# VHH binders against DegV domain-containing protein DR_1903: the designs that were tried, part 39

Target 1, 288 residues: DegV domain-containing protein DR_1903, of Deinococcus radiodurans (q9rt62)
Amino acid sequence: MIAVTTESTADILPLQLGYSGIHLLPVPLGHQGQVYSERELPPDQLVNLIRTTGEPARTLAIDDEVVARTFEAALQGSKSGRLVHVASGSRFTPHFEVAARVAGQFGVRVQVIDGGTVSYALGVQALHAAHLADQGADFGQIARALAELRERTLLTFAVESLDFLRVNGRIGNVAAFIGNWLGLRPLLAVEAGEVVSKARVRGQAAAVRTLLSATHQFQHQTGETLRLYCGHTIGGEGAAEQLQGQLQAVYRDLPAPLHPLGSGLTANVGPGVVAVLAFPRRFGLGHA
Short names: E, the ipSAE of ESMFold2; O, the ipSAE of OpenDDE; V2, 0.75 times the mean of E and O plus 0.25 times the DockQ between their complexes.

## First folded at step 17 (VHH; framework vhh_7pa5_2)

Design J6 (from B1d with E101F; at its last look DockQ between E and O 0.38; V2 from the best seeds 0.00; counts 0 for: pae O 10.4 > 2, grease 25.9 > 24.2, SAP .727 > .668)
Fold by OpenDDE, look of step 17:
Structure J6 (fold): chain B 288 residues (1-288), chain A 120 residues (1-120)
Amino acid sequence: as target 1 above (288 residues)
Amino acid sequence: QVQLVESGGGMVQPGGSLRLSCAASGFTFSSYWMSWVRRAPGKGPEWVSTINSGGSSTYYADSVKGRFTISRDNAKNTLYLQMNSLKPEDTALYYCARVDFYYSGFPDYWGQGTQVTVSS
């Protein structure tokens, strides 16, 4: 069977990792010249560090050696001698390029897939890949399936500030509007592998309404039964709960669990972030 | 209906061994990944080991690696956990769990558990 790896910032829950056998490629965090692992700097500590120092944190590039070690470890556990690595979006992270370069050292044994997204949206792809691998899928089948999943994934999030995204080089065209964001909460989405601006709203309630609206629109467009998740960083719990309540009110038969986001994403988007993740159940991860 | 029934638990001295079994029914056993999870008193569930549907790949928590071996017999619809070099910290209720990555990525069915107690 093909082994599966993904980045540590994929926000896969510990139990899911254990059950899936997915190996994580550690993404380092940087703050004031010091390097941390996500384990060393949990989200609450990360936020406290940022607040106390006034300096932002960021995700750093992964060393080739770390990638190679991760791949080797995963391959050792695989009788097939093959590995799929699901990388975060190549358009806003360097991780795909690094992984692809290192994969070359392994010949045809390792395939790197551009997940085109981040956080648990990436995690869902990795988990789906693991499932397909178990079913005997080959590289091509896995790649095609994940591509289909990407096309049918909604990831929209409301941030308190664009500063974190800016520092991490994630906002591209969104940065052009920074001057006009005073007092507003930006809503962003990952579309076609890029972070795009969706709206600017005032207040938590408006943000939640907009996320809800985006979800409804997405559901209508896909015409499929969705799995829903309410992601949040530190400080976004209230908004996430509110979102959850609203989603559950509309979609009574669909759970919308809260999904705390890890330090990697927190570094990139900052505290107080609330997100909605949705994708068809047929790909779905969320509840049995 | 999906059923998982664990057996083989008991009390052993440190350094001892046990072999747990899980009898599965009500589903195509050979199509699912299976896991062992344990819960110690006052603690949350802890993943122990996972095996893929065909048995070709196995995964272990660091805490049990080198000591525990997960296996399965698909012809018998049975999951096994060979536990060697048992330690007091291995004391827990051990659950057999079906894993469905496609729908949840979480175990969707659990057994009732079998108690393992390691004590001098």
Scores: ipSAE 0.006, ipTM 0.268, lowest interface PAE 10.4, mean pLDDT 89
Fold by ESMFold2, look of step 17:
Structure J6 (fold): chain B 288 residues (1-288), chain A 120 residues (1-120)
Amino acid sequence: as target 1 above (288 residues)
Amino acid sequence: QVQLVESGGGMVQPGGSLRLSCAASGFTFSSYWMSWVRRAPGKGPEWVSTINSGGSSTYYADSVKGRFTISRDNAKNTLYLQMNSLKPEDTALYYCARVDFYYSGFPDYWGQGTQVTVSS
């Protein structure tokens, strides 16, 4: 089967990584000139480091050599001699460009898909690619299926501040909203491969209600049974639990598990984030 | 009606071997990835091993690599775990589990488990 790689910032849980066979391309973190892996700097330590020093952390570009070693390791374990890499959206990070450049050195053996998203929305694409590869799909079939999944994925989130996105240079189309607003939390979404502003709301309860409303609208638009996840960075657990409870009250037969986000995402969006990820349940092993 | 029934557990001395089986019914076994998960007394569940639907790809936790081998017989709807060089820390209740990649907790179905005890 075609081997699959994605970025460490795809927020795939260790258990899922263990049984999916996905190889991770490590995305480095930088703080005051020192470079860390995400494993070296888990979210609680990252936040403590930022708070005690007063200096931001950033995700950094990935060296071509690291990308090449990751591809070679994944290919060495591949019976097909073929690899698909699912990269974070090219409008969010430089990582797609680096992966595509390095993939050119491998010819047709390595092909790169622009995931058009970040975090566990990216992770879901990688997991789905691994499933399709197990079923015998070729690159074209995988690419088309991931495009379908990407088009049918809701990712929306409430941040505590735009400052983390700003210092990482990831603020894009929402730059006009830079600044502290008393008690207001920006609500953002990933749409068509870009971050967009959806609302600004006061307090946790309003943020949760708005995420629930977005989910209900999305379900109505698709008309499908959804798979739901309540994402959070460190400090957002309470909001995620509230969101989970309200989602389960509306969609009583669907789990909406809590999904912690890793250090790469935390560096870019900050602590205290709550998110909803939704996509049709049929994009799962053995479900329609 | 998904059913997973584990068997083959027992007591064995350190360094010994044991083979676990899991009989699957109520679903198309050959279409699903399968895992072994274990729970030691007083501890949470620990992933042990996974095998893809056709049996061509296998994955192992670091704690069991080189000692355990997962396999499947799709004609018999049976999952296996060959356990060699057993250690006291392998003592646990072992569960056969059906994989759901999109369930971020643990597998969506598992059996009642079979007890493995490694002691002198």
Scores: ipSAE 0.011, ipTM 0.411, lowest interface PAE 9.4, mean pLDDT 85
ESMFold2 (binder alone), look of step 17: mean pLDDT 88; pTM 0.888

Design J7 (from B1b with Y105R; at its last look DockQ between E and O 0.10; V2 from the best seeds 0.00; counts 0 for: pae E 18.9 > 2, placed apart)
Fold by OpenDDE, look of step 17:
Structure J7 (fold): chain B 288 residues (1-288), chain A 122 residues (1-122)
Amino acid sequence: as target 1 above (288 residues)
Amino acid sequence: QVQLVESGGGMVQPGGSLRLSCAASGFTFSSYWMSWVRRAPGKGPEWVSTINSGGSSTYYADSVKGRFTISRDNAKNTLYLQMNSLKPEDTALYYCARVDEYYDRSGFPDYWGQGTQVTVSS
């Protein structure tokens, strides 16, 4: 079967990694000239470091050698000798380009897919790819399926500050609105591979309501039964719990588990972030 | 009802071998990935190994790689774990678990057995 890799910042849970067989490509973190792995700098320590130093952190580019090593390791475990790498959005991360370049060294054995998203939304694509691979899917089938999934994925999040996104080069022209956002909590979404502004709200309750509303709208648009996740960074636990409660009240038959986000994403969006991730339930993540 | 029943555990000396079995019922066994997880005293659950639905792909924790072999017989609805070169640190309660993307609903797979005790001691 085709092996699957994705970035460590895909926020796939350890147990999910275990059952899926997905190999993670480590994404390094940077802070004040020091390079860290996500393991060396977990979210709580990252946030503490940022707070104590007053300096933001960022995700760094991945070394070609690390990519190659990751691909080789994954290929060794693949009977098919083929690999799909699901990369974060090429429009706001350099990781796809690096992966694609390195993939060239492997001939036709490695296919790199632009996931067009980040965090657990990316993780979901990787898990789905692994699921399809198990079913004997080829590169084309996996690519098409993930494209469909991307088109039917909601990722909306409320941040406390745009500073982290700016430092990490994730918001581009959205930064132009920073002056007007004082005292407001920005809500953003990943759409068509871009980070877009959705709303500006005051307070946690308003943020949660807006995320809920976005979810409802998305559900109506898709007309499908959804899988729901409440993502959060350090400091966003309360908001995530509130979101979860409200989602479960409306969608009582659907779980909406809390999903703590890793240091990579935390570096990019900062503390106090709450997110909703939704996509159709029909996309399998772990069984044939 | 989904049921998983582990067996084959016991006490062995270091370097010994055991073969665990898991009898599955209540679901289409051949449609699911399956895993072994273990829980040592005072520790949280640790993933050990996973096998895909058809058995063509297997995955192992680094701690057991080269020593343990996961396999399955879909005709018998049975999962296996061959454990060789056992070490004291392998001492744990071993669980058979169905791989399901909804496990995060409860923080751990919804369906797992009662476990079978493996004790490695001289």
Scores: ipSAE 0.006, ipTM 0.246, lowest interface PAE 10.7, mean pLDDT 88
Fold by ESMFold2, look of step 17:
Structure J7 (fold): chain B 288 residues (1-288), chain A 122 residues (1-122)
Amino acid sequence: as target 1 above (288 residues)
Amino acid sequence: QVQLVESGGGMVQPGGSLRLSCAASGFTFSSYWMSWVRRAPGKGPEWVSTINSGGSSTYYADSVKGRFTISRDNAKNTLYLQMNSLKPEDTALYYCARVDEYYDRSGFPDYWGQGTQVTVSS
C-alpha cells in the first residue's frame, strides 16, 4: 500500500489520522521571531497572542530536513516502499516546491501531488488518496483520481478581513480589491488552484445565504449527490451553525457536519471565517 | 427514509447507570457501522463510541473507556449504549449516528437522530 502524507494545515481530524495512517508534515507558525507547532499554539491562544501583541502570525517554510524525516517515517511503515505527498496548492504556499525538491532525494519512491487547495479540501484529497492506496491503486491512478476530485470540489468562504491573507502573502488574484471591501464581508472561493472573489455582502445572514446559493449552483452544475461540510475558524461557530441548519433544511438526507479549522489556517484567513466544502459523495475517504 | 430514534435518557445521580437504545429504520442496519456522539452544554459534538457492522469490533473515546459499552442487535435493528459509573461530565444530549459507508474509517456520521438527554446530578 502506497503511504500518504500531507500538511498539518489540512485540518484532518485526530480520529481520521489514527485510522488512515496519514503522516503529517508539520507546518510551523511564526510570531515575533518565536516558532511554534500548531499543537503548541491552539486557535484561541493564537488569536489571543495576535490581539495582545498587535503582531501577526505567519505560517513558515518547512525545513528540508523536517520534510525528509517525515517522508522517511512514512516510508518506513510502508510495505510497498512508496509514498505520495499531497501538498497545499502551489499558488498559495511554497510547500509544494519544498516537498518536490526533497522528494527528488528519494527517486521514484516519493511522488508529490499539487493539491491546488488548502484546509480540509486538502485533507479530503489526502484521505481519498489513502482510501485508494488501501484498494491497491498506483501513483498514476491516485494522481488521476485526485485531479478529478479537485475539479469537482467547491470551497467557498466568508472572511472578516483580507488582512490575514495579505500578511501571509496569500492574497493573489484578489489583491486589487483591498480597500474596496470596507464595510462588507468578502466571499472568496478556491477555483483552479487560485483564490478568487465571488461576492461581498453585509452581515452574517447574507454571507450564509450566499454560501447556500453557491452550494445550490454547484450541485446543479455537477448533478451529483454531494458531501457537505461547514468549516469555521474560531469565532465563526455561530455562522457555521446557521449555515448547517439552512443546508439541512434543503438537503435533508445529507449531513453537513461542522468542521473546526486549525491554527495554521486561522493564521492565514483570520478568526470568524465560515466556509462550505462540497464534493461528490462517490469520493470515498476510508473508514475507522 | 433513514430514521434513527434514541431513547433511555434521564436524570441519574453520580455513579449511576443508564442504558440508551436507538431504533433504526429505512436502511440495511447490519451493513453499517454505528456510533454514539454527545453534545454537552456549551460545547460542540464529541465522539463517544463506534461499533462495526457485525458487532465484533468496538471503539471508545478515552473519557468513557471502561465505563461505557456499545452493542448492537442486528436482528432487531437496534443500537445500545450501556453507561455505568456516570459522572457530571457525562451530562449531554446523546445522538445515535450512522457512519457513512465511504466515511466509516474516518468516523464521520451521515445521519443522526434527535438525541436523548442524559443528566447526571445530585
Scores: ipSAE 0.000, ipTM 0.127, lowest interface PAE 18.9, mean pLDDT 84
ESMFold2 (binder alone), look of step 17: mean pLDDT 86; pTM 0.872

Design J8 (from B1d with S31D S104T; at its last look DockQ between E and O 0.48; V2 from the best seeds 0.00; counts 0 for: pae E 9.7 > 2)
Fold by OpenDDE, look of step 17:
Order: structure tokens, then C-alpha cells, then sequence
Structure J8 (fold): chain B 288 residues (1-288), chain A 120 residues (1-120)
């Protein structure tokens, strides 16, 4: 079977890592010149560090050697001697380029896929790849399947501040909204591999309503039964719970579990973030 | 209704062995991946092992690799966990869990658990 790797910032749960066999490529965090792993700096500690120092944190580029070691480790566990690496969006992270470059050292054994997204949306692609690999899928099949999944994935999130995204170089065109953000909560989405501005709202309730609306629109557009997730960073728990409640009220038969987001994403988007992730349920195992 | 009932727990000395069983009912057992999860006192749940629906693939936490073996008998709707070379740190309530979907990562159903205590 083809081995699967993805970035540590894909926010895959420990249990999921266990049964999927996915290997994580560690994404380092930086703060005041010091380098941390996500394990060394959990989200709560990261937020505290930022608050106490007044200095932002960021995700750093991954070293080629780390990538190579990760690939080698994953390949050793693979009977097929093949590996798929699912990388975060190449338009707002350097990780795909690094991975692709390093993959060249492995000939045809390693394929790097641009996931075009971040966080658990990326994680879902990796998990799907692992599932397909388990079923004996080849590189082409996995790539096509993930492309389809990407096209049918909603990732929309409300942030408290754009400062974290700016520091991490993630908001390209969103940065054009300079000056009038006081008191407003930006709502952003990942679309076609880019972070785009969707709305500016005032207050948590409005943010939740907007996320709910986005979900409804997406559901209508796809016409499919969805899997729903309520993501949040530190400080976003209340909003996520509210979102969950609203989603469950509308979609009674669909669970919308809370999904705490890791320090990597937290560094990029800051505290108080709430997100909705949705994609068609058919990408699952097909169980009732 | 989906039911999972664990059994086989008990008290053993370090280096001892136990075999846990989980009786499943209320669903097509052979269609689902199954897992063992444990919770030690004062700690959160820890994933232990997972087995695919057909039993051809097994996965283990690093902490139990080489010591524990997960298996299943689909004809009997039963999940097993053979635990060898038990250590005090293996002391926990062990849960049988159904893995509903690849993407959720959370078991949708699990049993009441069976207590495993490793102590000299």
C-alpha cells in the first residue's frame, strides 16, 4: 500500500493518526527567534506566550532534511515502496515547494499533492488518501479523488484579528481591507487554494450566523449530505459550541463535532477563531 | 441499538497477560473498523489499537507495539485484545470502540469499559 504523509498542522487527531497510518511532517513554530515544535508549544501555551510577550508567532519553513527523513520513515513502513505527501496550499505556504523538491530525491516513489488548503481540511484529504491507499489505489486515483474532494470542501472561518494572518503572509488580497476593521470580525474562506474575504461581521452571534449561512449555501450548491465540523482555536470554544448548536438544530441527523485546532494554525490565525468545515459524506466509508 | 460490552479485565502482576473481549451487537460488525481505547486515572483517553473490518490490517500505539495484539472474529461479532508483558502504566479502563468514519476520528460508540490493573 502507498504510504501517506501530511503536515503536522493538518490537525488530525491522535486516534485518526493511529488507525490511518499517516505520518506527520513536523512544521516548526517560531517566536522571538526561538524554534518550537507543535508538541512543545500547545495552543494554550502559544496563546499565552503571544499575550505575555506581545510578539506574534509564525509557522516556519520546513528543512529539507526533515522532509527527507519523514519520507524515508514513511517509505520504510510501506510495502509498496511508494508515498503520497499531501501538502498545504502552495499559494500561501512554502511547504509544497519544499516537499516537491525533496521528493525529487526519491525518484518516482514519492508524489507530492497540493492540498490547496490548511488545517483539518488538509487533514481530511490526507485521511481520504490513506483510505484510498488502503484500498489499493494508485497515485493517479488518489490525486483525482483528492481533487474532487477539494472542489467540494467548504472551509470558512471567522477571526478576531487579521494581524496573525498578516504576520504569517497568508492574506494576500485580504490585506487590502486596511483601516476599517476596528470592532469587526473578518470572515474568510479557503477557495481555489487561496484565502478570500467573505464578510465582515460584528459580534460572535453574527459570525456564527454567517458561518451557518455559508454552510447552508454550500449544502444547497452541492446538493449532497455533508459532513460537518466546528473548528476553533483557543478562545473560540464558545463560538464553536454555538455554531454546533445551530448546525445540529438545522441538520438533526448530522453530527457537527467540535475540532480543536493546533498551534500551527493558531499561530497563523490567532485566538478566538471559529471555523466550519464541510464536505460530502460520500467521501467516507459509506457506513450508515 | 448499538451495544459494545467489554470483558476480560482484571488485576495482574507486571509481566502478566490478559485477553480482553468485546461483544458487539446492534450493527453489522464486519462492516466496521474497531478500536481499543483506554483511560488511565486522571488522564484523557488514549488510543491503543485499531483493526480494519476484515482483520487484515492492524494498528498500534507505540506504547503497546510488540506487546498487544488486536484481532476480531466477525462470525462471533467479537473484538479481542491480547495483552502481554503488561506494565503498571497499562493500568486503565479499556474501552471497545466502533470506528464509524475515517474522517471523524472519534468512535461513535463504545462500551462501558473493562478495568485492567497491573500491580505488584
Amino acid sequence: as target 1 above (288 residues)
Amino acid sequence: QVQLVESGGGMVQPGGSLRLSCAASGFTFSDYWMSWVRRAPGKGPEWVSTINSGGSSTYYADSVKGRFTISRDNAKNTLYLQMNSLKPEDTALYYCARVDEYYTGFPDYWGQGTQVTVSS
Scores: ipSAE 0.024, ipTM 0.387, lowest interface PAE 4.5, mean pLDDT 89
Fold by ESMFold2, look of step 17:
Structure J8 (fold): chain B 288 residues (1-288), chain A 120 residues (1-120)
Amino acid sequence: as target 1 above (288 residues)
Amino acid sequence: QVQLVESGGGMVQPGGSLRLSCAASGFTFSDYWMSWVRRAPGKGPEWVSTINSGGSSTYYADSVKGRFTISRDNAKNTLYLQMNSLKPEDTALYYCARVDEYYTGFPDYWGQGTQVTVSS
């Protein structure tokens, strides 16, 4: 089977890593010149560190040697001797470019896919790739399936402030909306590999209603039965639970599970985020 | 109706061993991947180990690799966890879990749990 790697910031949960066999490329965190792994700074400790020091944290570039060692480790566990790496979107981070450069050292054994997204939307791509690999899919089949999945994925989220995105250089197309207005929460989406602004809303209830509306619109547009996830960073749990309840009231056959987001994403988007991730149910995520 | 019943927990000295069992009913056990999840005092759920439906592949959290062994007997609808070289950090309520189709880290069904306490 083709081995799969992705970035530690893909927010894949430990249970999912356990059975998928996905190897993570570690994305380092930096704070006041100190470098941490995501494991060393779980989200509650990350936020506490930022608050007590008054200094931001950021995700850092990955050393070529670390990428190469990660690829080597994944290849050694692979019967096929082949690997696909699913990278965070090239318009968001330098990680695709670094992975592609390092993959050149491995010839045809390592292929890199630009995931065009971040966080658990990236994690879902990696999980689907692992699912297909377990079924015997080759690289071309995996790449085509992931391209289709990307086209049919909704990722929309409400942040408390754009300040975290700004300090991490991930502000992109939303830079024109800089400004922290009390009571207003920016709503953002990932579209065509970029972060775009969708709205600014007042309060948690309006944010949840807008995410629900986006989900309804997306379901209507695709006409497919969806898998739904209610994502959150630390502090966003209540909003995510409210979103889940409202989604389940409309889509009674869909569990819409809560999905905590990790420290890499929290450093970039801040605490108190609530998100919806949606894509067609036909994209499997498990192994036989 | 899905039912998972854990047993085999207890109190043990550091370095000791315990064997957990989980009796499954209400579904076709051999069709599902199964996991052990634990919850230590003051902490959220922590994934421990997963085994695929046929038992040919097993996966472990780094904290338990080499010490714990997951297994299953599909003829008896039973999941097992052999725990060796136990440490105080392993103290937790251990849950038998059926892997959900959404693979979120919280199972679609889990049992009541069995308490494991490792104390000197």
Scores: ipSAE 0.011, ipTM 0.377, lowest interface PAE 9.7, mean pLDDT 86
ESMFold2 (binder alone), look of step 17: mean pLDDT 88; pTM 0.889

## First folded at step 19 (VHH; framework vhh_7pa5_2)

Design M2 (from J3 with S56D; at its last look DockQ between E and O 0.70; V2 from the best seeds 0.00; counts 0 for: pae E 3.3 > 2)
Fold by OpenDDE, look of step 19:
Structure M2 (fold): chain B 288 residues (1-288), chain A 122 residues (1-122)
Amino acid sequence: as target 1 above (288 residues)
Amino acid sequence: QVQLVESGGGMVQPGGSLRLSCAASGFTFSSYWMSWVRRAPGKGPEWVSTINSGGDSTYYADSVKGRFTISRDNAKNTLYLQMNSLKPEDTALYYCARVDFYEYSSGFPDYWGQGTQVTVSS
């Protein structure tokens, strides 16, 4: 079947990687001129490093050679000799462009898809691509299906500060909303490949309520049974647990598991982040 | 009701072989990826191997690559794990797992069996 790769910042859990056969393209992290892998700099150490130094970290561009090696490795393991790479949103990172360029070296064997999102939302697309590949889907079918998934994915997160996004150049139009944010927690969403401001709230409880509300609204809009995830960076565990409890109270049969988010996202959004990720249940394995 | 029942475990000497089986019921077996996961005493769960729905793609942990072979018979709703060249470090409770990529509890697959014990000892 078609092999699937995605970025290491897609926040796919280790066991999920084992289960899916997905290969990760390593995304390097930068801090004070040093380059780290996510393995070398896990979220807790990343946060400590940022706090102790007062200097931010960044996700760095990926070298062409690293991309090529990743693609080659994935292709070697594929009986089809074909590969789909699901890249983070092209408006957020340069990774799509680099991957697409390198893909050209492989002729028609490699298709790069702009995931239009980040973190586990990207991971979800990669996992779905693996599912579709298993079902015998071609490049076009996979691309269309992932587009549908993107349109039906909620990713909303509450951050403690916009400083991380600002430093990493991820705020874009959100910067226009930067006023007196003292004591306020911004809620942001990824929509149509962009980060958009959704709300400003005060306190963790309010953030959780707002995320819950967003989820309810999304559920009503889609009219579908959803898969729910409570994402969090370091320091966001409590909020995520609170969100989980509330979601489970409303949606009895949905597990809404906690999903730790990795160093890549942490570098971009900072610690203390809680997120809700939701998409229709029908996108899982065993479904058409 | 989803059921996974593992069998074939036992005690073997180093270098020996075992073949594990997992009988699946309560779901469309041929529509799901399946995995073997093991847990050794005092350790967390370790992914061992995965096979896609049709059986044409298989994946292995580095620790078992070249020694273990995962397979499936969709007509019999059965998952297999052929374990050759067994080592003491392979001693663990082996679980059959149904995987849908998205459903997990605390990082584990949505459905696991009760497990079958494999003990490799001189």
Scores: ipSAE 0.743, ipTM 0.880, lowest interface PAE 0.7, mean pLDDT 91
Fold by ESMFold2, look of step 19:
Structure M2 (fold): chain B 288 residues (1-288), chain A 122 residues (1-122)
Amino acid sequence: as target 1 above (288 residues)
Amino acid sequence: QVQLVESGGGMVQPGGSLRLSCAASGFTFSSYWMSWVRRAPGKGPEWVSTINSGGDSTYYADSVKGRFTISRDNAKNTLYLQMNSLKPEDTALYYCARVDFYEYSSGFPDYWGQGTQVTVSS
């Protein structure tokens, strides 16, 4: 089958990485001139480092050599000799362009797909690609399926502050909202490969209610049974548990697992984030 | 209902070998990826190895590469783990797990066997 890679910031859980055979392209973190892997700087240590120093952390560009070594490693484990890399959205990071440039050195053996998203929405695309590859899908079939999944995915989240996005240069269309958020938590979404503002709310309960409402609207719009995840960065666990409880009160037969987000995502969006990820269950079925 | 039953564990000396088996029933075995996961005393679960549905792609944790071989027989609904050059650090309860990429509880797959004990000591 076609081997799959994605970025370490795709927030695929450790056992899922083993189960899926997905290789990660490590996204480096920088703080005060020091470079870390995400494993070297877990979210609690990352947040403590930022708070004690008063200096931000950033995700950094990935060296071409690191990309090439990651592709080589994934190809060595593949009988097909073919690889698909699912990159974070090109409107968010330079990683798609770097991966595409390096992939050119491998010819037709490596294809790079612009995932158009971040975090576990990206991770779900990579997992879906691995499932499709196991079913015998070629590059084109995988790319079309991921495009369809991307178009039918809800990713919306409440942040504590836009400062983390601003410092990392990931602010996008919401830059104009800095400075007028008196006591409000921004609710943001990923739409058409960009971060957009959806709402402003006061407090955890309002954030959870708005995420729940967005989920209900999305379910109604698609008319499909959804697969749901309650994402959170460090400090957002309570809000995520509240969201999970509210979703389960409505969708009692559907799990809505809590999904912790890693240090790369935390550097970009900050602690205390709560998110919902949703997509039609037919894309996420684990059986054939 | 999904059922996974491991066997083949035991005590061996360092450098020895064991072959684990996992009998699967209650689902279409040939449609699922399968994994071995282990729990050492006082530690959380550690992924060991994975094999895809057709058996043509295999994956190993760095700690076991070159020593362990995963295989499957889809006609017999059986998963295997050949463990060679065993070390004391391989001592653990070994579980057979059915992979579901999207369904999990606390990061674990929802379908496990009861486990088979492997003990490596002099």
Scores: ipSAE 0.376, ipTM 0.727, lowest interface PAE 3.3, mean pLDDT 87
ESMFold2 (binder alone), look of step 19: mean pLDDT 85; pTM 0.861

